# Miniprotein binders against b1l550: the designs that were tried, part 22

Target 1, 279 residues: b1l550
Amino acid sequence: MRLPEELLERARDIHSEAPSHRIKLDRVGSFGLKVPVEFKGFLLLAEADVWVSLPEGRRGVDLSRQVEAIYELSNPPKDPFSLCREAAISLLEKLNYADSSGVSIRFDAPLQDGESLKYYGVEISSIASDEIINKIRVEILGMTACPCTAELIRAYKSSEIAATHTQRSLGILEVSTKAEHPDPDKLASIIERAMSSPLRTYTKRPDEGGLVIRSLSNARLAEDVVREMIHLFLEEFGHLPEDTHILAAVRSMESVHMHDIYAERSFSLDEIRKEISSH

## First folded at step 15 (miniprotein)

Design vc4
Fold by ESMFold2, fold request of step 20:
Order: structure tokens, then sequence, then C-alpha cells
Structure vc4 (fold): chain B 279 residues (1-279), chain A 89 residues (1-89)
């Protein structure tokens, strides 16, 4: 049922009234929307959140206009990064009482693995005010091999046994910048290259052996992985604005322990360059 | 800044500033309407990225309800100048 439009002339505009308590709100929005996106030739159903700030003098947000803003831009489906940046600006333009707006989009990114697929997690956001801040978080699993145990086994009877415990490790890169979002495939590649070896969806006997040998030849502590991620990041993205902020982290599900090991470093490009140049 | 293109379209002031940084171009866009200013940027390393982001910039400017033909001319001017710079790199 659709009500007569003439009622709009008679009804109070509840949203534009002053609230009983004049308190500004930082984020008022619609969370858990499903929006179509196109990523690297795949049509995906992503999860999106949209919000705006609400000034102390306004009682409510026109939530339908928020949803309208992102859905109008999602037809036809387009890359999620353009959608995210454009929607954040559209929200600020459509909801002129807001001082800031934000959009986040989450999806699993497909990645070819031989004749099969694997995937990694992507979450992006754009926050618009007088400037736009774009953030991307990428998470991908890899394999690590412990160098400490490898050395102990090598030293056993001066043997040539190359063995150690291996485990899945979750690598994380999070980048916040005034420039456009970095390419998530490049971020995922950086994480995988920092690991002892990548994971495969399936392997045949020779491939499985090769995977294990690769991991043993590239034994890495979680700390080593984080440092390598930072090094590779600077090679690929060192030209981003100096106030770009990065979080590099690894959560390793150590196969010989009941608990995980975690390592992280956060920094701005300006900070890390000063640190490196002082050595 | 290597160059700046500016326009005022239907009361919306738009500035596209191009800066060379090493072997890359940085494009900074400023849009001002009704006392509000929004500023954003892109780092361009290839002609393909230049074309993609100029199209995005055009779409963003159009969100402000301005004459699309004037926006197209502004973007074409920025494209011509930015392409010349990319050719030198």
Amino acid sequence: as target 1 above (279 residues)
Amino acid sequence: SEFTVEAEINGVRIRIEVTVNGREIRITVTIEKDGRRIRFMYVITSPEKLEKYLEEIERIIRLFGVDPEEVKRLIEEARRLAEEILERL
C-alpha cells in the first residue's frame, strides 16, 4: 500500500525537530546492507554499512536517503572501491546537516589457485568530511615454518634433517590514506610473499612435497613475517602520502601450542622512514 | 603544482590540481558548494588509472547537480594536460 503524498504537507517532520537531549552523534546509519559489486570480473554480493554524523540540534536522520544513496550508485554493479568513495561523498551531499559521512564495504575476494579458487578477506571504508580518508584491510592465510625448531632438529646429531612445525598464519595489512584505496591483490600478494609459503586449495603428491619444502626453505618467525610485510609494502606503496597509516600484523595458529602467537606494528610512512634512516 | 584547472558550474566551485611526484602524478580535487569544501586525491601511475579516475572524478562532480556538459569540458581539459605529463614520464 502507498499512502497519499498529500499527507506529507500535514505531518510533522519528526527528523528535523530538535531532540529532547541536544547531544551530537558520531555515526547514525544503516548497517548490514547487501549491495552488488564487480571485482576482477566477479559479480559479488558485498555487505555495506552507511552512516552520517548527526548534529546536536537535529532529532533524526532520514535513513531512507542513506540507503538510496548507495543503491543508486550500485546499479549497474561496479568496482567496490569507486562505489565506496562515491557513496561517501553522495551521503554528505544528500544529507546536508551532517558534518561527516562514512561507508564500509566487506567481501571475500576470489583469487585463482591453479584450476581452483581461494580467497582473502577485504574490508574498505571511506570517511568524508572536509577531506576523504580511505581505509582498506586485507586478511589472507599463509603457511609459516618455525626456524627455532628447525635449527634444533638440524643440530640433532649434526643431522641434515630439514624439519620443523608448520602452521596456518593469518596475515593482516590495514592501510588508511588520503589517496585512493590500494589494490587489494597487491596487499594480499605482499602478505603471501612474506610467509614461508602460500596455501593451496588442493595439491597432488609432487605439489604437496614442494609446498612443504618451500616452507622449510623460508622458515619465518611471526616477527619476521611482519617485518617482511613492511619492507614489501614500502617498495610497492612508498609513494603514498606521508601521513598514510599502516597496520601490519600476523596471527599464527602454532601447531604445537593450544594458543596463537601475535605480532603487529603500526606506523605512518613518515615515522617508518625516520626510523629506518636512523640506522 | 604542475597545473590547475578550475571552473565554477551552477554555483559549485571545482579545482583539479595536478602535481608530479617522482615518476607519478597526484591529482587533488576540491569541490566547494554552499560553504562546504570537500578535498580528495588520487595517485596515478599509468594511463589506464588516469582514465579510470578521471571518469570517477566526473561522476563525483555530477553528484553536485551541475551541468554535465561543462563538467565534461573540465575533465577533458584535465585529461589533455595530465596525459602530456604522463608521456614525459
Scores: ipSAE 0.733, ipTM 0.913, lowest interface PAE 1.3, mean pLDDT 90
Fold by OpenDDE base, fold request of step 20:
Structure vc4 (fold): chain B 279 residues (1-279), chain A 89 residues (1-89)
Amino acid sequence: as target 1 above (279 residues)
Amino acid sequence: SEFTVEAEINGVRIRIEVTVNGREIRITVTIEKDGRRIRFMYVITSPEKLEKYLEEIERIIRLFGVDPEEVKRLIEEARRLAEEILERL
């Protein structure tokens, strides 16, 4: 049932009224939207949040207009990165009372693994004000093998391949930049290459044995993984603005402990370059 | 080398700056409308990225109500300048 237009003309615009308390809000929006995106030939249903700031003199935000803005840009489906940037800017233009806007998009990115698929987690955002800042978070699982236990076993029993405990480890790269979002596949590749071995969705028996042997031969501490992620990131993404901020982290679900081992480093490109050059 | 394309169309001021950073170019776009400024940047590492991001910039500028033909002309000028720089790198 649609209300008669005549009744709508009599209704006051609640959103444009003065609030009872003149306080600016940082974010007002719709969270948990589902939007179609295209990524490497896959049509995916992504989760999205959209918001704008609200000035102190305005009671509410036109939430319908926010939702329309992102859906207009999502038809036909496009890459989620362009959608994110375009939608953030569109929100700021369409809602002219806002001094800032933001969009976040979350999805699982497919990776080809033989005849099957594996995946990594992606969360992107674009925040627009006088400048736009793009953020990407990539999460992918890998496998780590402990070098400490391997060394103990090697010392105890002379073997070419020392047994050690292995576990799943979650690698995380978060990048905030004034440039466009960094390539997510490259970020995922950096994380996988920083691990002892990648995970496989399926393995044939010979491949499984080879994967484990490779992991054992490339044993890494959580600390090693983070340092390797940073090293590989600098090699691949050294072209980004110097004020680009990075979080490199790993959470190892250690198989010999009830708890996880965690390591991280937060840095700017300028900061880390100075640190490395000083050694 | 820095090249700048500028236009003012129906009260919308658009600036596209193309700068060289090593073997890459950076495109910085500034849009000013009704006293508001928005600035954003792309790092161009390939001809394919150049085309992709020029198309995106074109779409973004159109969000501000600028005539599509005028936007297209501005983008073509920016493309020409960026390609000339890329050929010299």
Scores: ipSAE 0.815, ipTM 0.937, lowest interface PAE 0.6, mean pLDDT 92
Fold by OpenDDE base, fold request of step 20:
Structure vc4 (fold): chain B 279 residues (1-279), chain A 89 residues (1-89)
Amino acid sequence: as target 1 above (279 residues)
Amino acid sequence: SEFTVEAEINGVRIRIEVTVNGREIRITVTIEKDGRRIRFMYVITSPEKLEKYLEEIERIIRLFGVDPEEVKRLIEEARRLAEEILERL
C-alpha cells in the first residue's frame, strides 16, 4: 500500500526537527547493504556500510538519500575502490548538513590458482571531511613452518630436511593513506611471499610434496613473517605519502598449541624509514 | 615541476594541482562549494593510472552539479599538462 502523496504536506518532517538533546553524532547510516562491484573481470556482491555525521540541531539523517547515493554509483558496476571514494564524496554533497561521511566495502577477492581460484579478504573504507582518508585491509592465509622445532629435530636426527610443525597463518596488511587505495593484489602477494609457502586450493600429489618441502626449507617465525612483510611493503609502496600508516600483522594458528601466536608492527612510512636507516 | 589548473563554475571552485615527486606525479584535487572544501589525492605512476584517475576526478566533479562540458575542458587541460610531464620522466 502506497500512502497518498498529499499526506506528505500534512506530516511533520521528523528528520529536520530539533532533537530533544542537542548532541552531535559521529556516524548515522545504513549497514549491511549489498552492492555489485567489478573486480578483475568478476562481478561480486560486496557488503557495504554508508554513514554521515549528524549536527546537534538535526533530529535525524535522511537515510534514503544515503542508500540512493551508493546505488546510483553502483550502476553500472565499477571497481570497489572508485565506488568507495566516489560514494563518500557523494554523501557529503547530497547530505549538506553533514560535515563528514564514510563508506566501507567488504568482499572476497578472487586470486588465480592454476585452473582454480583461491581468495583473500578485502575491507576498504573512505572517510571524507575537509580531506579524504582511504583505508584498505587485506587478509590472506599462508603456511608457516617453525624453524625452532626444525633445529631441535636436526640436532636429534641427522637429516638433510628436518621435520617441523606447520600451520595455517593469517597475514594482515592494513594501510591508511591520503592517496588512493593501494593495489590489493600486490598487498596479498607481499603477505604470501613473507610466509614459508602459499596455500593451494588444489594440489596434485607431486605438487603437494614440493609445497611442503619448500615450506620446510623456508621455515620462518611469526616475527620473521612480519619483518619480511614490512621489508617487501617498503620496496613496493615506498612512493606513498610519508604520513601513510601501516599495520603489518600475522596470526599463526599453531598446530602444537591450543592458542594462536600473534605478531604485529604499526608504523608510519617516515618512522620506519628512519628506524631502518639508523642501522 | 608543479602546475595548477583552476576554474570556478556556477559557484563551484575546482583546483587540480600536479606535483612531480621523483618518477611519480601526485594529483591533488580541491573542490569548494557553499563554503565547504574537500581535498583528495592520487599518486600517478603510469599513463594508464593517469587516465583512470582523471576519469574518476571528472565523475567526482560532476557530483557537484558542474556542467559536463566545462568539466571535460578542465580535465583535458589537466591531462595535457600531466602527459607532457610523464613523457619527460
Scores: ipSAE 0.816, ipTM 0.938, lowest interface PAE 0.6, mean pLDDT 92
Fold by ESMFold2, fold request of step 20:
Structure vc4 (fold): chain B 279 residues (1-279), chain A 89 residues (1-89)
Amino acid sequence: as target 1 above (279 residues)
Amino acid sequence: SEFTVEAEINGVRIRIEVTVNGREIRITVTIEKDGRRIRFMYVITSPEKLEKYLEEIERIIRLFGVDPEEVKRLIEEARRLAEEILERL
């Protein structure tokens, strides 16, 4: 049943009233929306959150207009980065009482892996106010080989024995910038190149052997992985605005320990350049 | 080599700045409607990215409920400026 339109003329607009307590709210929104996106030729089902700020003088947010903003833009499905940026701006335009808006979109990104696919995690967001801040977080698994154990084994046996423990490690790059979202495949590539070896969905024994040999020849501490990610990031994305913020991190699921190791560094491009140039 | 394209369409003021910073082109868009100002930017390193992001900028401006033909003309002018600059790099 649809109620008569004439009632809109008589009913109070509850949302536009002042609240009993005049307190600004930072995020009022709809979370866990399912939206289709098109990423590099793949149609994916992503999860999205949308929100706006609510000024201290307004009682409520028109939540249906929030959902409308992103769904209008998601049909037909399109590039998730464009959707994210466009939806954030649309929210601010549609809900003109808000001082800021935000959109987050999460999906698993496919990556070619021989004749199969592997996936890595992507979360993007756009926060709109007088400026737009775009954030992307990429998480991808790789393999690390411990150089400490490798050195101990070398010292115990002849140098021709190459052995150490290896494990899966989760690499993380998170970038916040005024420019458009960086390409997640490039971020994933940086993370994988910083590891001792990539992980594969499927290998045959000769390929598996090659992967292990690569990891042994490229043994790295978690700290080394983070430093290498930063180095590679600067080579690829040094052109971004100087106030771009980055977090580089790795969580290593150490095969010989009951616990994980974690290393991270956050910085702005301006900060890290000054740090490097001082050495 | 640095240019600005401006227009006011149906009460919405739009400014597209095209600048060179080192080896890249930067496009900064400012949209103002009813006293609110929104500013965002793109870093362009290739003609393919230029086309992609100009199309996105056109879609964003149209969200403000303005005449789509006037928006198209504004974007075409910005395209000419940016393409000329990009060719010099």
Scores: ipSAE 0.708, ipTM 0.908, lowest interface PAE 1.4, mean pLDDT 88
Fold by OpenDDE base, look of step 19:
Structure vc4 (fold): chain B 279 residues (1-279), chain A 89 residues (1-89)
Amino acid sequence: as target 1 above (279 residues)
Amino acid sequence: SEFTVEAEINGVRIRIEVTVNGREIRITVTIEKDGRRIRFMYVITSPEKLEKYLEEIERIIRLFGVDPEEVKRLIEEARRLAEEILERL
């Protein structure tokens, strides 16, 4: 049942009223929307959050207009990066009382793994005001082998390739830039290359053996992984604006402990270049 | 800036600035309407990216109620100038 439109003439516009307390809000919006996106030839159902700021003199936001803004741009489905940027801008245009807007889109990105698929997690965001800032977070699992235990076993057995404990490790790259969102596949590749080895969805026994031997030959601390991620990132993405901010992190799900090991570095491109040049 | 394309269409002021950084082109777009300014940027590293982001810029400008044919003309001018720069790199 739809109510008669004539009721709008008699009803107060609650959202446009003055609030009881004149306080600006930073974000008001709809969270957990599902939107279709096209990514690398896949049609995916992504989760999306949309929001705007609310001025102190307005009681509420027009939530329906926010939802309309993103769905108008989602049909037909497009790449999630363009959708994110366009929707953030559209929100500011459609909700002219807002001084800022934001969109966040989350999904699992498919990644080819031989004849099968693996995946990485991606969250993209665009925050619009006088300028637009684009943010991307990529998370992918890899494998690490412990070099400390390997050294102990080498000393004990005098083995060329020492046994050691291995674990799954989650690598994280988060990039905030005034440029467009960096290529997520490249970010995922940087993380995987920084690990002892990638994970595989499907392996035959010879392939599995080779994967483990590779890990043992490339034993890395969590600290090593983060430093390698930063190094590889600078090689691939050194062209981004100097004020681009990066978080590189790893969470190692240690197989010999009940807890995880975590390491991170936060930096701007300008900052890290100055640091490296000082050595 | 290597070049700037500017237009004012029905109260919407559009500025597309192209700068060269090494072997890369940066495109900065500024849109002004009703006293509000929005600025955003792309880093162009390939001809394919140039086309992709020009198409996006075209869609974005249309969000402000600018006539599609006017936007198209503006984008074609920007494309031509950007391609000339890319050929020199």
Scores: ipSAE 0.817, ipTM 0.934, lowest interface PAE 0.6, mean pLDDT 92

Design vc4
Fold by ESMFold2, fold request of step 20:
Structure vc4 (fold): chain B 279 residues (1-279), chain A 89 residues (1-89)
Amino acid sequence: as target 1 above (279 residues)
Amino acid sequence: SEFTVEAEINGVRIRIEVTVNGREIRITVTIEKDGRRIRFMYVITSPEKLEKYLEEIERIIRLFGVDPEEVKRLIEEARRLAEEILERL
């Protein structure tokens, strides 16, 4: 049942009243929305959160306008990065009492893997106020091979056995910048290239042999995976604003241990350049 | 080198600044309406990205409820100038 619109003239506008306690709120919004996006020819149903700040003098947020803003921009479906940036700005424009807004969008990104597909995790956000901060987090699995065990086995049976333990490792790159979101495929590629070998959806035996040889030839400590991720990131994205912040990390599910190993480094572009130039 | 295009459309002030960043350009957009200012930027590495982000900038400016024909003219002026700079790099 739809109520008569004439009631709007008689009812109080609760949202626009002052609250009993004049306390501003940092994030008031709608979380867990399902929003269609278009990514590399795929139509995906992404999960989105939208919010705005609420000043101390306003009792409530116009939540319907907030939700309408992102859904209006998602029809027809478009790339999630444009949607994220545009929706954050739209929220500030449409909800003029807010001094900041935010949008986050999460989806699994398809990635070509030979004649098949694999995927990696993407979460993006845009936070708008007097400026916009864009953030992207990419997570992708790869394979690591332990160089320490490889060396022990070599020393034990000089050149008779080429072996070490291998495991899945989750690589993470998170970038926060005033520029547009970096290309997620490039971030995923950086992570995979830093690993000992990529994972494949499936392989035939000759290809599997090649992956094993590659992993043994590229045995890397988790610490060196992170260092390589940083090196490759700087090659690809060194042009971003100096105050761009990056988190590079790996969580390795070590096959011979009951626990995981973790390595990470956070830095700004300005900070890491000074660090490298001092050596 | 650097240039700026500005317009005031339906009470909304729009400023598009183009600066050189090594072998690429940066586009910074400032939109002012009713005393509020918002500023955002793009790093342009290719003509294809220039077109993509100019289209996005046009859509963003239109969110402020301004005359779409005047926005289109502003974007075309910015495109011409940015293309000239990008060609020299």
Scores: ipSAE 0.744, ipTM 0.916, lowest interface PAE 1.3, mean pLDDT 90
Fold by ESMFold2, look of step 19:
Structure vc4 (fold): chain B 279 residues (1-279), chain A 89 residues (1-89)
Amino acid sequence: as target 1 above (279 residues)
Amino acid sequence: SEFTVEAEINGVRIRIEVTVNGREIRITVTIEKDGRRIRFMYVITSPEKLEKYLEEIERIIRLFGVDPEEVKRLIEEARRLAEEILERL
C-alpha cells in the first residue's frame, strides 16, 4: 500500500523537530545493510553500517536518505574501499545537520592459493567530519609452531627428531589513517609471512609434509609473530602519515591447551620509529 | 608543495594540493561548502594509482553539486601537473 502524497502537507515533520531531551547522539543510522561490491573480479554481498551524528536540537535522522545514499553509490557494484570513502562523504553532505558521518563495510576477501582460493576477513570504515579517518582491519588464519617444545624435543637424548605442537593462529592488523585504506592483500601477506607457515585450502601428501616441515623450521612465539608483523608493516607502509595508528595482534588456539594465547601491540608510526631508533 | 590547484564553483571552494614525500606524491583535497570544511588525502606511487584516485576525487567533488564540466577541467589540470612530477620521480 502506498499512501497519498498530499498527506505530507498535513503531517508534522517529526524528524526536524526539537527533542524533549536535548542530548546529542554520536551514531544514528542503519546497521546490517546488504550491499553489492566488486573485489578482485568477484561480486560479493557485503554487510554495511551507515550513520551520522545527530545534534541536540534535532529530533531524528532522515534514515531513508542514508540508505538511499549508499545504495545509489553501490549501483553498479564497485570497489568497496572507494564505496566506503565516497559514502561517508556523501552522508555528511546530504545530511547537513550532522557534524560527522561513518560507513563500515565487511566482507570475506578471496585470496589466491595455488590453483585454489582461500579467504580472509576484512572490515573497513571511513569516518568523516572536518577530516576523514580511514580504518581497515584484516584477520587471517595461519599456522604457528611452538619453539619451546621444539627445543625440548631436540635436546631429548640428543635426538635428531624435529617436532613440536602446531596450531591455527589468527593474525590481526588494524590500521587507522588519514590516507586511503591500505591494500588488504598486503596486510594479509604481512600476517601470513609473520606466521610459521600459511594455511592451504588443499594439499597433497608431499605438499602437506613440506608445509609442516616449513612450520617446524620457522617455529615462533606468538609474541614474536606480533613483532614480525610490526617489522614487515613498517617496511611496506612506512610512507603513511606519521599519526597513522596500528594494532598488531595474534590469537593462538594452542593445540595442547584448553585456552588461547593472545599478544598485541598498538602504536603510531611516529611512536614506533622513536622506540626503534632508541636501541 | 609542488603545486596547488584551486577553484570556487557555485559556492563550493575546492583545493587540490600536491606535495612530494620521498618517492611518493601526496594529494590533499579540501572542499568547503556552506561553512563546512572536509579534508582528505591519498598517497600516490604510480600512474595507475594517480588515475584511480583522480577519478575518485572527481566523483567526490561532484557529490557537492558542482558542474561536471568544471570538475573535469579541474581534475585534468591536476592530472597534467601530477603526471609531470611522477615522471621525475
Scores: ipSAE 0.758, ipTM 0.919, lowest interface PAE 1.1, mean pLDDT 89
Fold by OpenDDE base, fold request of step 20:
Structure vc4 (fold): chain B 279 residues (1-279), chain A 89 residues (1-89)
Amino acid sequence: as target 1 above (279 residues)
Amino acid sequence: SEFTVEAEINGVRIRIEVTVNGREIRITVTIEKDGRRIRFMYVITSPEKLEKYLEEIERIIRLFGVDPEEVKRLIEEARRLAEEILERL
C-alpha cells in the first residue's frame, strides 16, 4: 500500500530537523546490502555497507539516497573495486551535508584449482573526504607444517623426511593506501607462497601424497610465514605510496592444540624499508 | 616530470596531475565543487591500467554533473600526456 503522495507535503522532513543533541556522527548508513559485482568473469552477489557522516545540526541521513547511489552504479554489474571507489565518491556528492563517506564490499573471490574452484575472502573499502583512502583485506587458507616437531622427530628417528603435525592456517594481508586497491589475486598468491603449501579443493591420491611431502619439506613457523609475506609484498607492491599501511598476519589452527597460534606485523612502507635498510 | 590538465566546467574544477615515480605513472585527480575538494590517486604500471583507470576517472567526474563530452575531451588530453610519458619510461 502506497500512502497518498499528498501526505508527503504535510509531513515534516524528520531527517532535516535539528537533533535533540548537537553531536556529529561518524558513520550512518545501510549495512548488509546485496549488490551484484563482476569479478574475473564471475557474477557474484557481494555484501555491501554504505555510509556517510552526519553533521551535528542534522537529525538523520537520507538512507534511501545512499541505497540508490550504490545500486545505480551496480547496474550493469562491474568490478567491485571500481564500484567501491565510485560509490564512495557518489555518496559524498549526493549527500552534500556529509563531510565523509564510505563503502565496504565483501565477497568470496573465485580462484582456479585445476578443474575445480577454491576461493579467498575479500573485504574492500573506500573512504572519501578531502581525499580517498582505499583498503583491501585478503584472507586465504593454506597449510603449514611445524618445523619444531619435525626437528624432534628427525633427531629421534634419524629420518631424512621427518613427520610433523600439519594444519590449516589463515593468512591475512590488509592494505590501506591512497592509491587504488592492490590486486587481490596477487595478495592471495603472496599468502599462499608464504605458507608450507596451498590447499587443494580436490586431490588425486598421488597428488595428495606429493602435497604433504612438499609441506614437510617446507616447514614454517607462523612467524616465518608472516616474514615471508612481508618480503614478497615488498617485491610486488613496493611501488605503492610510502604512507601505505600494511597488516600481515597468520592464524594457524594448530592440529596438536585446542588454541591457535597468531602472528602479525603492522607497518607502513616507509617504516619497513628503513628497518630493512638498517641491517 | 609533472604534467597537469585543468578544466572548469559548470562550476566544477577538475585537475588531473600526471607524475612520474620511478617506472610508474601516478595520476592524481582533484575535483572541486561548491567549496568541496576531493582528491584521489591511481598508480599506472601498464597501458591496460591506464585505460581502465581513465575510464573510471571519466565516470567519476560525470558523477559531479559535468557534461560528458567535455569530460571526454579532458580525459583524452590526460591520456595523451600519460602515453607520452609511458613511452619514455
Scores: ipSAE 0.815, ipTM 0.937, lowest interface PAE 0.6, mean pLDDT 92
Fold by OpenDDE base, look of step 17:
Structure vc4 (fold): chain B 279 residues (1-279), chain A 89 residues (1-89)
Amino acid sequence: as target 1 above (279 residues)
Amino acid sequence: SEFTVEAEINGVRIRIEVTVNGREIRITVTIEKDGRRIRFMYVITSPEKLEKYLEEIERIIRLFGVDPEEVKRLIEEARRLAEEILERL
């Protein structure tokens, strides 16, 4: 049932009223929207959050306008990165009382694995104010083999390739930049290359054996993986602005422990370059 | 080599700055309307990216209510200048 439009003339605009407490809010918006996006030839249903700041003198945000802003830009479906940036800007323009806006879009990105698909998690964000900051978080699973156990087993039984425990490890790269969002496939590749081996959706027995041998031959601590991720990131993305901020992290789901091992480094490109050059 | 394209259209000031950093082109867009400024940047590493982001910039500028034909002219000027730079790299 739609209420008569004449009621709008009688109703107070609650959103434009002064609040009982004059306090600015940083983020007010709609979370858990579903928006279609086009990514690498796939049409995906992504989860989206949209928000704006609210000045101290305004009681509420026009939430309907926020939702309208992102859906107008989502039809036809487009690149999620462009959608994110455009929507963040559109929110500021449509909601002129806001001094900042933000959009976050989350989905599983398909990644080709032979004749099958694997995936990585993506969260992209754009925060708009006087400047726009673009953020991307990529998460992908790999495999790590423990070098410590390998060394112990090698010492016990002389073998060229020592047995060791292996586990799934989640690699994380989060990049915040004034430039456009970095290529998520490249970020996922960096994470996989930093692991002992990638995971496969499907392997034939010879391929599986090769994968395990590779993992054992590239035994790495969680700490090693993070350092390798940083190294590879600098090689691929060293062209980004120097104030670009990076989080490189690994969560290793240890097979011999009930808990996970976690390692991370947060840094700017300028900071890490200075650190490396000092050695 | 740096160039700037500037236009003021119906109270919207648009600046497109193109700077060369090594083998990469940086495009910085500044839009000013009603006392607000928004600045955003792209790093162009290929002609395909140039076209993609110019199209995006065009769409973004249109969000501010700028006449589509005027925006198109501005983007074409930016394209021409950026292509000239890319050819020299």
Scores: ipSAE 0.814, ipTM 0.934, lowest interface PAE 0.6, mean pLDDT 92

Design w11
Fold by OpenDDE base, look of step 17:
Parts: C-alpha cells; sequence; structure tokens
Structure w11 (fold): chain B 279 residues (1-279), chain A 94 residues (1-94)
C-alpha cells in the first residue's frame, strides 16, 4: 500500500532537521547492494557499498538518492572501475551537503585457466572529495613449498629434488592511488608469479606432476613471496604516482602447523624506491 | 608512451580533481569517454584538463580532442595553453 502523497506534505523532513548532537559523520550509506557489472566479457553480480559524509548540521542522509546514483549508472552494466569512479562523483553531485563520498564493489573475478576458469577476489573502491582516490584489493590463492624442510630432507637423503611440504597461500595486493585503478589481472599475475606455483582448476596427470615439481624447484618462504610481489609490482606499476600506497601480504595456510604464517609490507612508491636505492 | 591526464571539474564552488596515467593506448578512448560522461553528469560550469605526454603527436591529438569535447559540451570560453610536454584546456560555461 502506497501512502497518499498528501501525507508527505504534512510530514517533517527528518533528514534535513538539525541533529540533537552537532557531530559530523564520516560515512553514512547503504552496504550490501547488488549491482551488475561487465568484466572481461562476463556479466557479474557484484556486491556494492555506497556512502557519503554527513555534516554536523544535518540529521540524516537521503539514502534513496545514494541507491539511485549507483543503479542509474549500472544500467546498462559497465565495467566496475568506471562505475566506481562515476558513482563516487555522482554521489557528491546528488548529495551536495556531503564533502566526501565513497563506493566499493566486490566480486570474484574470472581468470582463464586453460579450458576452465579459476578466480581471484577483487574489491574496487573510489573515494571522492576534493580529489578522487582509487583503491583496489586483489586476493588470489597460490601454492608455496617450504625451503627449510626441503633442505633438511636433502641433507638426509641426498636427493637432487627434495620433497617438502606444500600448502595453499593467499596473496594480497592492495593499491591506493590518485591514478585510475591498476589492472586486477596484472595484480593477480604478480601474486601468482611470486608464489612457488599457481593453483590450477584443470590438470591432466602430467600437468599436475609438473606443477608439483615446479613448486618444489621454486620453494619460497612467505617472506620470499612478499618480497617477490613487491619486486614484480615495481616492474609493472612503477609508473604510478609516487604517493601511491601499496600493501603486499601473504597468508600461508601451513600444512604442518595448526596456525597460518603471515607476512606483509606497507609502503608508498616513493618510500620503497628510496629504500632500494640505498642498497 | 605514458600519458597523464588530470581533470578538474567545478560546480557551485565544489571542485573535484581526478587523474589517469595511461600506458596502454587501447584504454585511452575508454577514459576519454568516461571523462565526457563525468563532466556531463556533474554539470560542471568550469573544467580544467591537463595532459602530459612524451609524443608531440599525442599531445596535439589530445589537445584537439579535449577542445572538441569542450565545444561539444557547450562551453563558451575555451583556452588551450601549452608548456613543453604539457598542455592545459580550460573551459567555462554559464
Amino acid sequence: as target 1 above (279 residues)
Amino acid sequence: GEIRITVEIEKDGRRIRFMYVITDPEKLEKYLEEIERIIKMFGATRIRITVEASSEEELERLADEFRELAERLGYDEIEVTREGNRFTVEAERE
């Protein structure tokens, strides 16, 4: 039942009223929206969060306008990067009392694996104020082989290829930049290349054996993986603005322990360049 | 070569700046279209677009593209300035 429009004229605009406490809020919005996006020829249903700041003199945000902003831009479906940037700006235009806005879009990105698909997790965000900051987080699983155990077994059995325990490891790259979002496929590739080996959804028996051998021949600590990720990132994305911020991390789900091993480095491009040049 | 595009849009005292650093030429057209959509959607009364590129040919092409964009969008005052490997398009409308 739709309420009569006449009632709307009598109702107070609660959102525009002065709050009981004059306090600015950083983020007010709708979380867990579902929006269609086009990504690499796939039509995907993504999860989205939209928000704006609220000034101290306004009681509430017009949430319906926020939802309208992102859905207007989502039909027809477009790439999530453009959607994110455009929606962030649209929010500021539609909600002129806000001094900042933000959009976050999350989905599993398809990645070709021979005749099958694998995937990585991606979160794309844009925050708009006087400037727009674009953020992307990529998470993908790989395989690591332990070099320490390999060395122990080598010493014990005198084998050229030493057996070692292997485990799944989650690699993470998070990039915040004033430039456009970096290519998530490239980020995923960096993570995979930094691991002992990638994971495969589709393996024939010879391929599986080869994958394991590769892993054993490229044994890496979690620390090694993070350093390799950083190295590869600098090679691929060194052209980004110097104030670009990066988080490189690995969570190794150790097969011989009950706990995980975690390693990370947070840095700006300027900072890491200075560090490397000093060596 | 690398192309850096900085866009500043202004409406009713609100100013927003955003940037692209383009290394893949195939993406350039996409971003040009995006910039146009953003300017239209925002309803900017003033725009400033700064482009840095290493290629003279690219600079000239992009200068023309952004001038034409401003004209197409109905801006009355369009000024293009060049300094070395950088040019700036400034446009205003009522």
Scores: ipSAE 0.809, ipTM 0.931, lowest interface PAE 0.6, mean pLDDT 92

